# VHH binders against q9y6x5, part 303

Target 1, 379 residues: q9y6x5
Amino acid sequence: LPPKLLLVSFDGFRADYLKNYEFPHLQNFIKEGVLVEHVKNVFITKTFPNHYSIVTGLYEESHGIVANSMYDAVTKKHFSDSNDKDPFWWNEAVPIWVTNQLQENRSSAAAMWPGTDVPIHDTISSYFMNYNSSVSFEERLNNITMWLNNSNPPVTFATLYWEEPDASGHKYGPEDKENMSRVLKKIDDLIGDLVQRLKMLGLWENLNVIITSDHGMTQCSQDRLINLDSCIDHSYYTLIDLSPVAAILPKINRTEVYNKLKNCSPHMNVYLKEDIPNRFYYQHNDRIQPIILVADEGWTIVLNESSQKLGDHGYDNSLPSMHPFLAAHGPAFHKGYKHSTINIVDIYPMMCHILGLKPHPNNGTFGHTKCLLVDQWCI

## First folded at step 13 (VHH)

Design Y2 (framework vhh_surovatamig_d1)
Fold by ESMFold2-Fast, scan of step 13:
Structure Y2 (fold): chain B 379 residues (1-379), chain A 125 residues (1-125)
Amino acid sequence: as target 1 above (379 residues)
Amino acid sequence: EVQLVESGGGLVQPGGSLRLSCAASGFTFSDYAMSWVRQAPGKGLEWVATIKQSGSETDYVDSVKGRFTISRDNAKKSLYLQMNSLRAEDTAVYYCAAKYRYWQAFYEPKSYDYRGQGTLVTVSS
């Protein structure tokens, strides 16, 4: 029978949370599986970009989901997290569920993973739930496990997405130990429920399970604001995305807009598109705007207003606060193995290997993840 | 086409109560998370409260917890905010706001898909 894989994301699960809080259910999962302590995500460190990088193995400039809010200058289309169902935005890459369905004539199942309710290259996940934040983790889990057991062709790739701890991380900030402790204990209990459900249904012994996240979270403050209105008048530009990476579309000469911005704040770097650091791999796409502003960790860009966010992400991907972790369990994985760091783009070729799929060209390196797998050598 | 119409604002004394209503039309109300956001004179927009699509989950800014209650009636396509123990600092224009997806934080007032024209609440003697 073909190998099966369940990919689970807890949005905004900072790697350091594992050191500062107790996760008895997650630790039991790791004891008989593998842990990657840090996953270096792609820039910008936002939800849609990084979730799509996990399932395509591509940098954002290559897969085309370059932010949670985008503008395409060629087609004049606008993207937002509330208007994300136009396939145009997702068609610059082939996510793993599409490859799984087309290459092997297998089924895929999805509970809320970004992009899975969108037909991409005329292919939508075989089983999916339209995104609705009010749907409980239990209902998502019930549907995924039902599809894993009762599908023809068989579901071999399944995804499950959960919005926490990102929502609470934004509201309280990652340094609020009392509130974050409550949220993270609830997540650990959901991991316990996941494992218990898989065991009860006879799936646990033969299913590969990956638990990961798209990014971390850093503490913000009303004392760390960059007021863009003090730098430049609204008449000179169109704002495509604001914070902590602002995407600026000039209405006048680009150099004039750049000159008004470049010395406005010591806590913000201002880049012309061609000057964006090569290490970000964030330059070669029409959806990346002519001027990008990058706030320093913990600083929020605002328009003559306060911010209610006590936590945020989107910052430089070299920052440990932006890094999630990866834990995995199943027949493909070693037991009790710890690995220090992988790149988030490395997850895709690893998953293709587990499922027996030929990966599309990608930015990941299989060699970085082979030590996690029982059928590979890393010595 | 899309319309959010707020009502119920007015002048009230400190410690008093008001109930705000929002009538929605032109979209599938039950598919949207609904929020109240406010703007005090000379200040920026501030998120106050959110209620998810089914009405099962609510959230509030700390300053109004225990005093304000958000509710919705999907059959009537209406959103409500019951405001009790009102304070001078609650003085603001209150806007009804709609959000299809919960990806950008609901307390980012500019992330909403639709917003009404507002209703003024003045808490003063």
Scores: ipSAE 0.567, ipTM 0.819, lowest interface PAE 2.7, mean pLDDT 92

Design Y20 (framework vhh_surovatamig_d1)
Fold by ESMFold2-Fast, scan of step 13:
Structure Y20 (fold): chain B 379 residues (1-379), chain A 125 residues (1-125)
Amino acid sequence: as target 1 above (379 residues)
Amino acid sequence: EVQLVESGGGLVQPGGSLRLSCAASGFTFSDYAMSWVRQAPGKGLEWVATIKQSGSETDYVDSVKGRFTISRDNAKKSLYLQMNSLRAEDTAVYYCARKYRYWEAFYEPKSYDYRGQGTLVTVSS
C-alpha cells in the first residue's frame, strides 16, 4: 500500500517519432494508460539539464545543472564527464529520490539516471548503478525489478535510463528513416521486454510506470555550419560549451567580445546574460556564462572545422523537434486518455502526488497534469 | 597526468594493412570509452571508430566499416586499430582519444578531452 512508481527515460526520443514509425508494444502500453503527445522541455534542451528538471520540477537556472559542460567562476570548478560526480554541481536542488528517502523512510532505486550515483545533500539513491554505457538494458531492468520486489525499507521510487535513440539520432539524423526505423524498433522491443518482465514478477497491476524522454532531435547538415573563428580570435575568450548553445567567458572586455560576435551569423542569436529572453528561464545562476550564443534549429557552431553530426539537440525549447512525449500506465492513471501538452517541470509535482510526497518548491503546475490522474477532477 | 601514446604508423601500399596501438596511463582506462580520430593533410579532424568501456560495442565511420577493427585490452591499458584494405584517402595522422562527453555524440573530434601526439599513416604506391 504505499504507491510505487518506475520512471523510464529513452534519451532523445522525439515526440513525432510516435506518428512516423510503428510502436506495437508502446501502443499496447498506451491503450490502457495515458499519452501526452508533447512535453515542453526546459532550455537548454540537453540531457543533464532536462533529466534533472524532470526529477526536481525546476528550471535549469534554479537547479544548477545548466548545461552538459559548465564552469563556476567563484570556485573555478569545471563540470564534464570527468567532474560530474562532485556533489557541488547537484546541490542546488533536491531530486525526488532524496525527498522519497527523507520524508517517508522509503527506499529509492536507480539504473543510470543522471545524478543518481552522486550524494546530493548527503543522500544517495538507496540502490544505484554507477554510470556505465556498456551495461545492457536487460541488466538495468533486472536490477530495478529485483530492488522493487526485494527491498526493506520498500523501494517506492525507481528510475531507469537508456541512451538510445539519442546516440543514433546524432549519428544518422532523425530524417534517416532506414536507420532510425531499425533503432526505434529495438526500443519498442525493449518496452515489450519491460512490460513482460513486470507482468511475470507480479508488479504490473500495482506499479505506476512513466515512459518519457528529456528532449527530441533535429536534422543537421554540413551546409549549416557557423564558424566562430571567422568572427573572433581564440585569445579573446574561453569556450565553456560549444554547440548549439555556446557559453563564452570573455578574457577581455565583455562588450568588445559581444560586438565581435553579435553580427557573426544570421543563423545565431548572441546574448549578454541579462538579455537572454525571459521565456528561457536561463539567467539567474552563476554557472550561466556572460555571453550565450544560440544557434537556429539545425545549425551547428564550429571552430574552423566540419561536423560529423547529422542530428543534434540543445536548441530553443519552443521547437516541436526538441519535444519528447510522456506515456504512463498504472493505478494512478486513466485508461485510454490522450493529452496534448505539458511542461517537463510539471512531471515532478505529479510524481510527488502519486507517491504521497510533499513537493519542494518548484516551477511545475499540478493543474496541468490533473486530467491524467484517476483521483483528480478534470472538466 | 593523463597520457596517450600512439604507435604503429608508417608507409603502406594501397590494399595493405597496418595495426595501430595506443598505450594509456594516468587514469582508470576501463572507465572510459575510447576512440580513434584522424586528420588528413589540409583537412580537419575526423572521427573514425569508438569502443565502449568493456569492449562489448564498437562503432565506425561508414568509409572504414568492414575494413577497420577497433579493440582494447583493459588489463594492458591499450587501444588498437587494425586497418585492412587501406586506401589513399586513409592517409592521415591517427590519434588515440579519450571520450569527453559520455552523454553526447562522440562523432565530434573536439569533444575529446585528451588525444595523443598521433601516428602518421601514409598510403601511397
Scores: ipSAE 0.535, ipTM 0.802, lowest interface PAE 2.9, mean pLDDT 91

Design Y21 (framework vhh_surovatamig_d1)
Fold by ESMFold2-Fast, scan of step 13:
Structure Y21 (fold): chain B 379 residues (1-379), chain A 125 residues (1-125)
Amino acid sequence: as target 1 above (379 residues)
Amino acid sequence: EVQLVESGGGLVQPGGSLRLSCAASGFTFSDYAMSWVRQAPGKGLEWVATIKQSGSETDYVDSVKGRFTISRDNAKKSLYLQMNSLRAEDTAVYYCAKKYRYWEAFYEPKSYDYRGQGTLVTVSS
């Protein structure tokens, strides 16, 4: 029997939410599984980039999804949430579902994971749902479990994406304990529903399940705004992405634009592309703009306007507030094991190992996840 | 070409009601969450309300909760905002906005694709 894996993402689930709120269903899940307390994601700490890093094991400069809004200087193409189905944007890497389908007559299934409704290297998930935020968690779960149980050739890799707690994190901010406790309780109930559905269908004991997230969330405020219009006139640049990482395409000399920006606010760092810190692994791609502005944690870059976001992400990936967690259960995983930290790019080679797939070259280190796995020696 | 045509604005007294309409064309209306965004005189764009693709889930800025109701008719490709108990602070140009597919851009007015002149709502005695 080929091994099976379900990868579940709750968007924007900050690691320390586990310390500050009660999760009875998630705690029951990890009691006989593993917990990685925090996952160091890739820069920038945004949804599309980090979801693609999970399934490719690559830094953003290598897989090409470098932001949720992008401009490719070579082809002159623009990318946003509204035109994300052009394979051009996704073809710089091979995600795990493509590799899964190209090896050993296997199928993949997807409920809304970023990229799964796009043909990548002429391959789309065997079963997928076009992205639609109004589709309930229950409907996504019903489709995934049907495909896992009844497919021929068998579905061995499945993904399930849910937009919360990210949407509420943006609206209320992570420090709003009343609203966040309500949202997080609902998520814990969805995890309970997931486990119960898998048990009812006889899948629970033989399926590997990973529950993770792409990033965390930090508190923002109307008192922490950086107004770009106070620094530079719109005629000098094209804005590719705004906050908290602004992507600036100069219309005039790059050095002149840089000089107007570099001392504008004490609460953002201004980088020429070649000066972006090496630790970000955010430099070697045509979709990374000539000037990048990085706001300090909790600061929002605006264009002479207020921001309604009380929470945001995209900040420096060294910040604990940007880190998600990983929990897993199944025949591949130890029971009752807690691990402190892995890198988000390490998830891909671990998943390849579980599925018996040969990984494409990647930035992950298999050794970092060995202690989670029953068939590996942890020293 | 995406087009959104707003209507239904006007002058209304405090405590009054208005119903705004938006006619959509040039895209598959039922595939997108839709929002109402407003701009008060001398202020920036403010998100007001969002409705998901199916119409079953809605969200509102706190200042309008219980007073405004967003709704949609996918067959007619139309978006609506029922505005009750109007206040002077609701005075603004109201824009129908096509929301992007993923939620993290939800409260960022720059991330909305909006077309047309909007519809002016003036709440005054």
Scores: ipSAE 0.543, ipTM 0.804, lowest interface PAE 2.8, mean pLDDT 91

Design Y22 (framework vhh_surovatamig_d1)
Fold by ESMFold2-Fast, scan of step 13:
Structure Y22 (fold): chain B 379 residues (1-379), chain A 125 residues (1-125)
Amino acid sequence: as target 1 above (379 residues)
Amino acid sequence: EVQLVESGGGLVQPGGSLRLSCAASGFTFSDYAMSWVRQAPGKGLEWVATIKQSGSETDYVDSVKGRFTISRDNAKKSLYLQMNSLRAEDTAVYYCATKYRYWEAFYEPKSYDYRGQGTLVTVSS
């Protein structure tokens, strides 16, 4: 009786891959559901920040996961993706699985979505898997479907995360048609497996399924490097994050560090924290460093070295190459409807509506997603 | 408390072979993907090879593919790199390294959370 929702993320699934490669299983999913062609993500266009924005509806400066590598100036704590279990980093927002568990007699389930193996506001997903990249998509899917079918109180919100095509996007670059075709075909086959499993278990007709991603990918090159060591000596600063958005913590006067950096390369912008463009919504948090360097699309910031990344993300969120898509199917969604663009923060209030939850204050606009939903008027 | 200790480096002639070992302690080794990264004199860090937690999947930089084999023994908490058909350009300090979260970090060697002290491999005539 209560509505159920499965949120699936394929990390680094650039929106225009749908136009340049064949996805028979995903196209069958879309034919009887909805497609949002572009999702405008939050800045910076990185995995942890955008996954947390999807489930909180907040900009990074508001939810506190401002990068994959962070330093908090007030507490002097360091964050990395391998040291992400401290609830301190996640407690500036309330993700949807916490809201789901606290507002209703309902459970949540998680297969490796960032944050779901951490107690947030003293609440952890009812069922979860500790992050382990070796666990197959099939094992993640088996656990999620078991929990959706056999839980009491019922699982009404479930998440499933998969690392591809991001890992291959970094290794090969998005312009490597041969390698990317192989990787994307495997992902399409996994989508086929997902749909088939849900149909065989009798879940498909009554389950809302969202397939989305956190960001896109752009082509990098050994011909597009910014050598930070040619600009400034390491003795003047501590590096908190490197590329394509460098987070600089000065060891000397901030203005002196800024002056050494500001004219170093025509292919990066150098910002004092208070001068970061308002459109980024990336300023009002102690975890944002005093100086931020933003590389132009396809440029890599390095420390007197070559980069092995042929693809990267983290760039300006206005770039179409940084945008993922959103596809959805289920009783809440129209059939055969295409929508051009939403903001990634709009996904949270839409999901709250589908589940009958009262959203926490957020940066999303419910009106942007109304045209996707059968119970709403597209004004 | 995470400790990674490399061994097996040395001087070898071009075309020769070496096997590097890494002894891990202070963490649940079987829960971590493991990598080898290297640094040639006067150059930056370069990712060489990765092996997933179960040993079921491996990946290599193109320049070593077919010559190097990464393997692990979870019971012994050990990581290995079998290096065959060695070339002068393979001369470097080799580091055992780990990152738990996801594969993006494997292509950015400076982003590894844990790295050993390294073992020197010199390939010269």
Scores: ipSAE 0.475, ipTM 0.773, lowest interface PAE 3.4, mean pLDDT 91

Design Y23 (framework vhh_surovatamig_d1)
Fold by ESMFold2-Fast, scan of step 13:
Structure Y23 (fold): chain B 379 residues (1-379), chain A 125 residues (1-125)
Amino acid sequence: as target 1 above (379 residues)
Amino acid sequence: EVQLVESGGGLVQPGGSLRLSCAASGFTFSDYAMSWVRQAPGKGLEWVATIKQSGSETDYVDSVKGRFTISRDNAKKSLYLQMNSLRAEDTAVYYCAAKFRYWEAFYEPKSYDYRGQGTLVTVSS
């Protein structure tokens, strides 16, 4: 039988939550599988960019989903939540479900993973659900398991996306122990339901399951606001994205806009595109704006207004608060093994190996994940 | 053309009730999560309540929990806010707002795809 893989994402699941809260179901999953304690994600540490990096193995400048809100300087197109189904935005990379489907006798299935409801290089996931946040985790799981068992060609790659704990992390902040404890317990119960469902259907012993996330979460405050309107008038620029990474498109001379912004706040770095730190791998794409503002951890950029956001992400990817974890179980994975850190771009070549796919050129390093895999020689 | 048109605002005494309505046109209403956001005199925008696409889940800012009820009618393409036990601090212009994807915080007013022109609610003796 061909190898099968289910990739599950719980949006905004900060790695340190594992140390500060109880996860009995997740701990049982890990006991017979593997845990990577920290996954170093790509910059910017946002939902769309990092979900696409997981499935392409590419930095944002290479795959083209550089933010949740984008403007393309060459084509003059605007990207927003309401326009994200235009294939133009997704066509700078080939996600794993497309590669999986281009192999003979393979299908893919998707429950709301970013990009799976879009035809990319004229290929859409064989089975998919249109995005709708009202659809329960149970319904998403029921569809995925049905497709894993009842498909021809067989579904060998499946994805499942869940919006929590990101939504609650934004609302309450990660330091709200009472509310976050309730939210994370519900997620652990969903993981328990996932495992039980797979066992009941006879899938558990032969299916590779990865549970991961796109980013973490950090505490924000009304005491940590950067008011952009105090430094520059709206007439000088078009705002493409706001916080915590602001994307500025100048309407006047770029140097004049930069000079108005560069000393605006001690809690924000202002970069001309060519001066963005090389370590971010966030420079070589027409969707990256001429001026980028990067707020310090826990600081929110605003336009003469308050913020209700008590938690946020998007910050520097070197910050541990921005890191998710990765847990995995199945015939490809060792049992009871813990690993400290991998890069989020390393997940793609590992998944290609498990599925027997030839990876497209990517920024991941297969060697970083070898110790997780039973068929590899661990150093 | 996308339009969100609010109605039902007015002057009411503390402890009174008002029902706000929002009529949507120009987009597939049932595909969008809907919210009410408000702006008090001299202050910024504040998120008040959200309802998911099917009406299955609702969420509220703590100050209005138990007093306000958000609801929707997808067949009529309408959003509602039932406001009970009104307080002076509820005085604001109330806006209807629409968002297709949940992946960003609902209380960021700039994260919404569409927003109406607003309706004024004044709670005063």
Scores: ipSAE 0.659, ipTM 0.860, lowest interface PAE 2.1, mean pLDDT 92

Design Y24 (framework vhh_surovatamig_d1)
Fold by ESMFold2-Fast, scan of step 13:
Structure Y24 (fold): chain B 379 residues (1-379), chain A 125 residues (1-125)
Amino acid sequence: as target 1 above (379 residues)
Amino acid sequence: EVQLVESGGGLVQPGGSLRLSCAASGFTFSDYAMSWVRQAPGKGLEWVATIKQSGSETDYVDSVKGRFTISRDNAKKSLYLQMNSLRAEDTAVYYCAAKHRYWEAFYEPKSYDYRGQGTLVTVSS
């Protein structure tokens, strides 16, 4: 019987929420499994880029999903979270469900994970749900558990995505203890439901389960706004993405646009593409625009000086506030082990190892996750 | 092409009620989360309420919670806002707005895929 893996993402689950709030169900999960306290995500710290990095093991410049809003100058195509179905955007990498289906003639199942409702390299997840935010966690879980029982060919890799606590993090900000406490308790209850359902169906003891997230959340304020309209006229550029990382396509000389922007705010770094810090691994892709603006933590770039977001993400990936966590349970994992930090790109080669798949070339380092696994010697 | 047409705005006394409607065309209405956003005189756009694709989940800005009710009719491709116990502070142009996906929070009015022309609501004594 081939090993099975369920990968679960709670969008925007900041790692230090685990220290500031009570999670009885998640703590019971961790007690008999493993916890990685911080996962260093990829830049930019946004939903689509990081979810694709988890399943490909690649930096954004390598997998091609470089933002939630993108423009390709050669084809003149636009990408957004509302226009994400064109395989063109996803074809620069091979996600794990494609690898799973092609190497061993196994099936994959997906409930709402970004990219799973798109044919990538002419391969779509064997079982999937078209994205619809109205579908309950329970319905997503019911479909995944039903599909995990399919035997010809067997479903060995499954994904489950949930939009919270990201939506509430944006609305209330991570420092709103009253509202965030309520939201996070609800998520802990969903984790309890997930574990109970897997136990009831006899799946729990033989299934590997990873619970993780794509990024964290930081507090924003109307007192921390950067108004681009005070720096430069709209006629000089096309705006591809706005905040907290603005993607600027110049309509005039690039140097003139850069000079208008470079000293506009002490709370924003302005980079020509070639000058983007190497540590971001955010330079070598045509979808990365000629000028990138990076706001300091908690600062919002605006055109109209207003924003109702009290929390945001997308900031520098070295910031602890941008980091998610990873918890895992199952036959592949040690019990009661705590690890400090891994890179988000390390998850892919670890998952390939668990499933017995040969990973495609990737930016992860398998050695970083060895201590989590029972069949590995931790050096 | 895509159209969102608001109606039902007008003059109303404090404590009164109005029902706003939005007629959608040119896209698959049932695939979009729908919102009401408003702009008061001399102020920026403010998100007011959101309803998810099936009508199963609703969310409101705190200042209108308990007073306003957002609803939708997917068969009629229509969005509604029932506004009760209106206050002078509710005076604004109200816009119907559509967003296909939930990846970014609905609370940023500029993040919407489509927005209507607006309908004026004036609350005065």
Scores: ipSAE 0.622, ipTM 0.847, lowest interface PAE 2.3, mean pLDDT 92

Design Y25 (framework vhh_surovatamig_d1)
Fold by ESMFold2-Fast, scan of step 13:
Structure Y25 (fold): chain B 379 residues (1-379), chain A 125 residues (1-125)
Amino acid sequence: as target 1 above (379 residues)
Amino acid sequence: EVQLVESGGGLVQPGGSLRLSCAASGFTFSDYAMSWVRQAPGKGLEWVATIKQSGSETDYVDSVKGRFTISRDNAKKSLYLQMNSLRAEDTAVYYCAAKWRYWEAFYEPKSYDYRGQGTLVTVSS
């Protein structure tokens, strides 16, 4: 039977939650598998960009999903929930499920992972669920396990997405120990359910399972607001994305807009596109706007109003608060091994190796994940 | 074309009740989480309540919890907000809002895909 891989994402699972809360089910998973303590995600540290980086191994400027809200200067198209199923937005990269279906003539399955309900390069995930936040984790898991066992060609790559702890992280903030403890315990119970379901179905010993996330979460406050209306009038620009990375499309001279913004707040950095730091790998794409504003950790950019978010993400990817973790179990992985850090783009070539797929050109380095794998020498 | 049409706003005395309705057209209503967001005079937008696609899960801003009830009828493509024990601070234009995919918290009014034209609720003696 060909190797099989299930990739699970818990949105907004900050790496240091593992140190501050008890996860008995996740710790049992890790004990017989591997743990990467920090995954350095891509900039900007948002859901859509990082989920697509995991499955393509590319920086955002290369795969084209550069934010959750986007504008393409060449085609004049806008990205929103109503436009997210336009293949145009996703076609700058080839995600692993497409390669899996085309290269090996195998099937892929998806429960809500971003992009899996879109035909990318004329190929949609063989099995998928239309996005619906009301669908329980159990129903998503039941569909994935059914497809893993009952498909021809066989499902060899499956994805499972869950919205927590991101939703609660935004509502309560990551420092609300009472509410976050409740949410994280529920997630640990879901991990327990996942393992039990796979054992019950005889999948556990022969399935590779990766549990990861796209980003972390940081505490925000009404005391840490940057009012953009105090800097510049709305008539001078079109706002493509707001916080904590604002994407500014000037309606007047770009230099005039830049000059109005550059000294407005000590708690944000203002960049002309060509001056965006190279370390972000966030410059070479038509969907990156002529001016970006990057708020300091915990600061929220607003338009003359308050924010109801007590937690947020999207900040500088060097911040530990923005980092998720990665845990994995299965025949491809060592048992009881702990690794400090990998880049989120390294996950893609590792997954291609596990599945026997030839990766498309990517920004990941296979050597960074070698020590996790039983068939590799860790030198 | 996507359209959200709110109704049921008006003038009501403190302690009174009001029921808001929102009629949706031009999209698959049952695929969207629905919310009520409001804007008080001279203030920004504030999220009030959300109901998920199936109608089984609801959430409320603390100031209205126990007083307001959000509900939906997917067959009629309608969203409702039952407002009880109204206070002067509830005075606002109330907007029906739709969110298909979760990428941002529902708690931020600017994260919504579609929003109606609003209906004014005035709580005054």
Scores: ipSAE 0.581, ipTM 0.827, lowest interface PAE 2.4, mean pLDDT 92

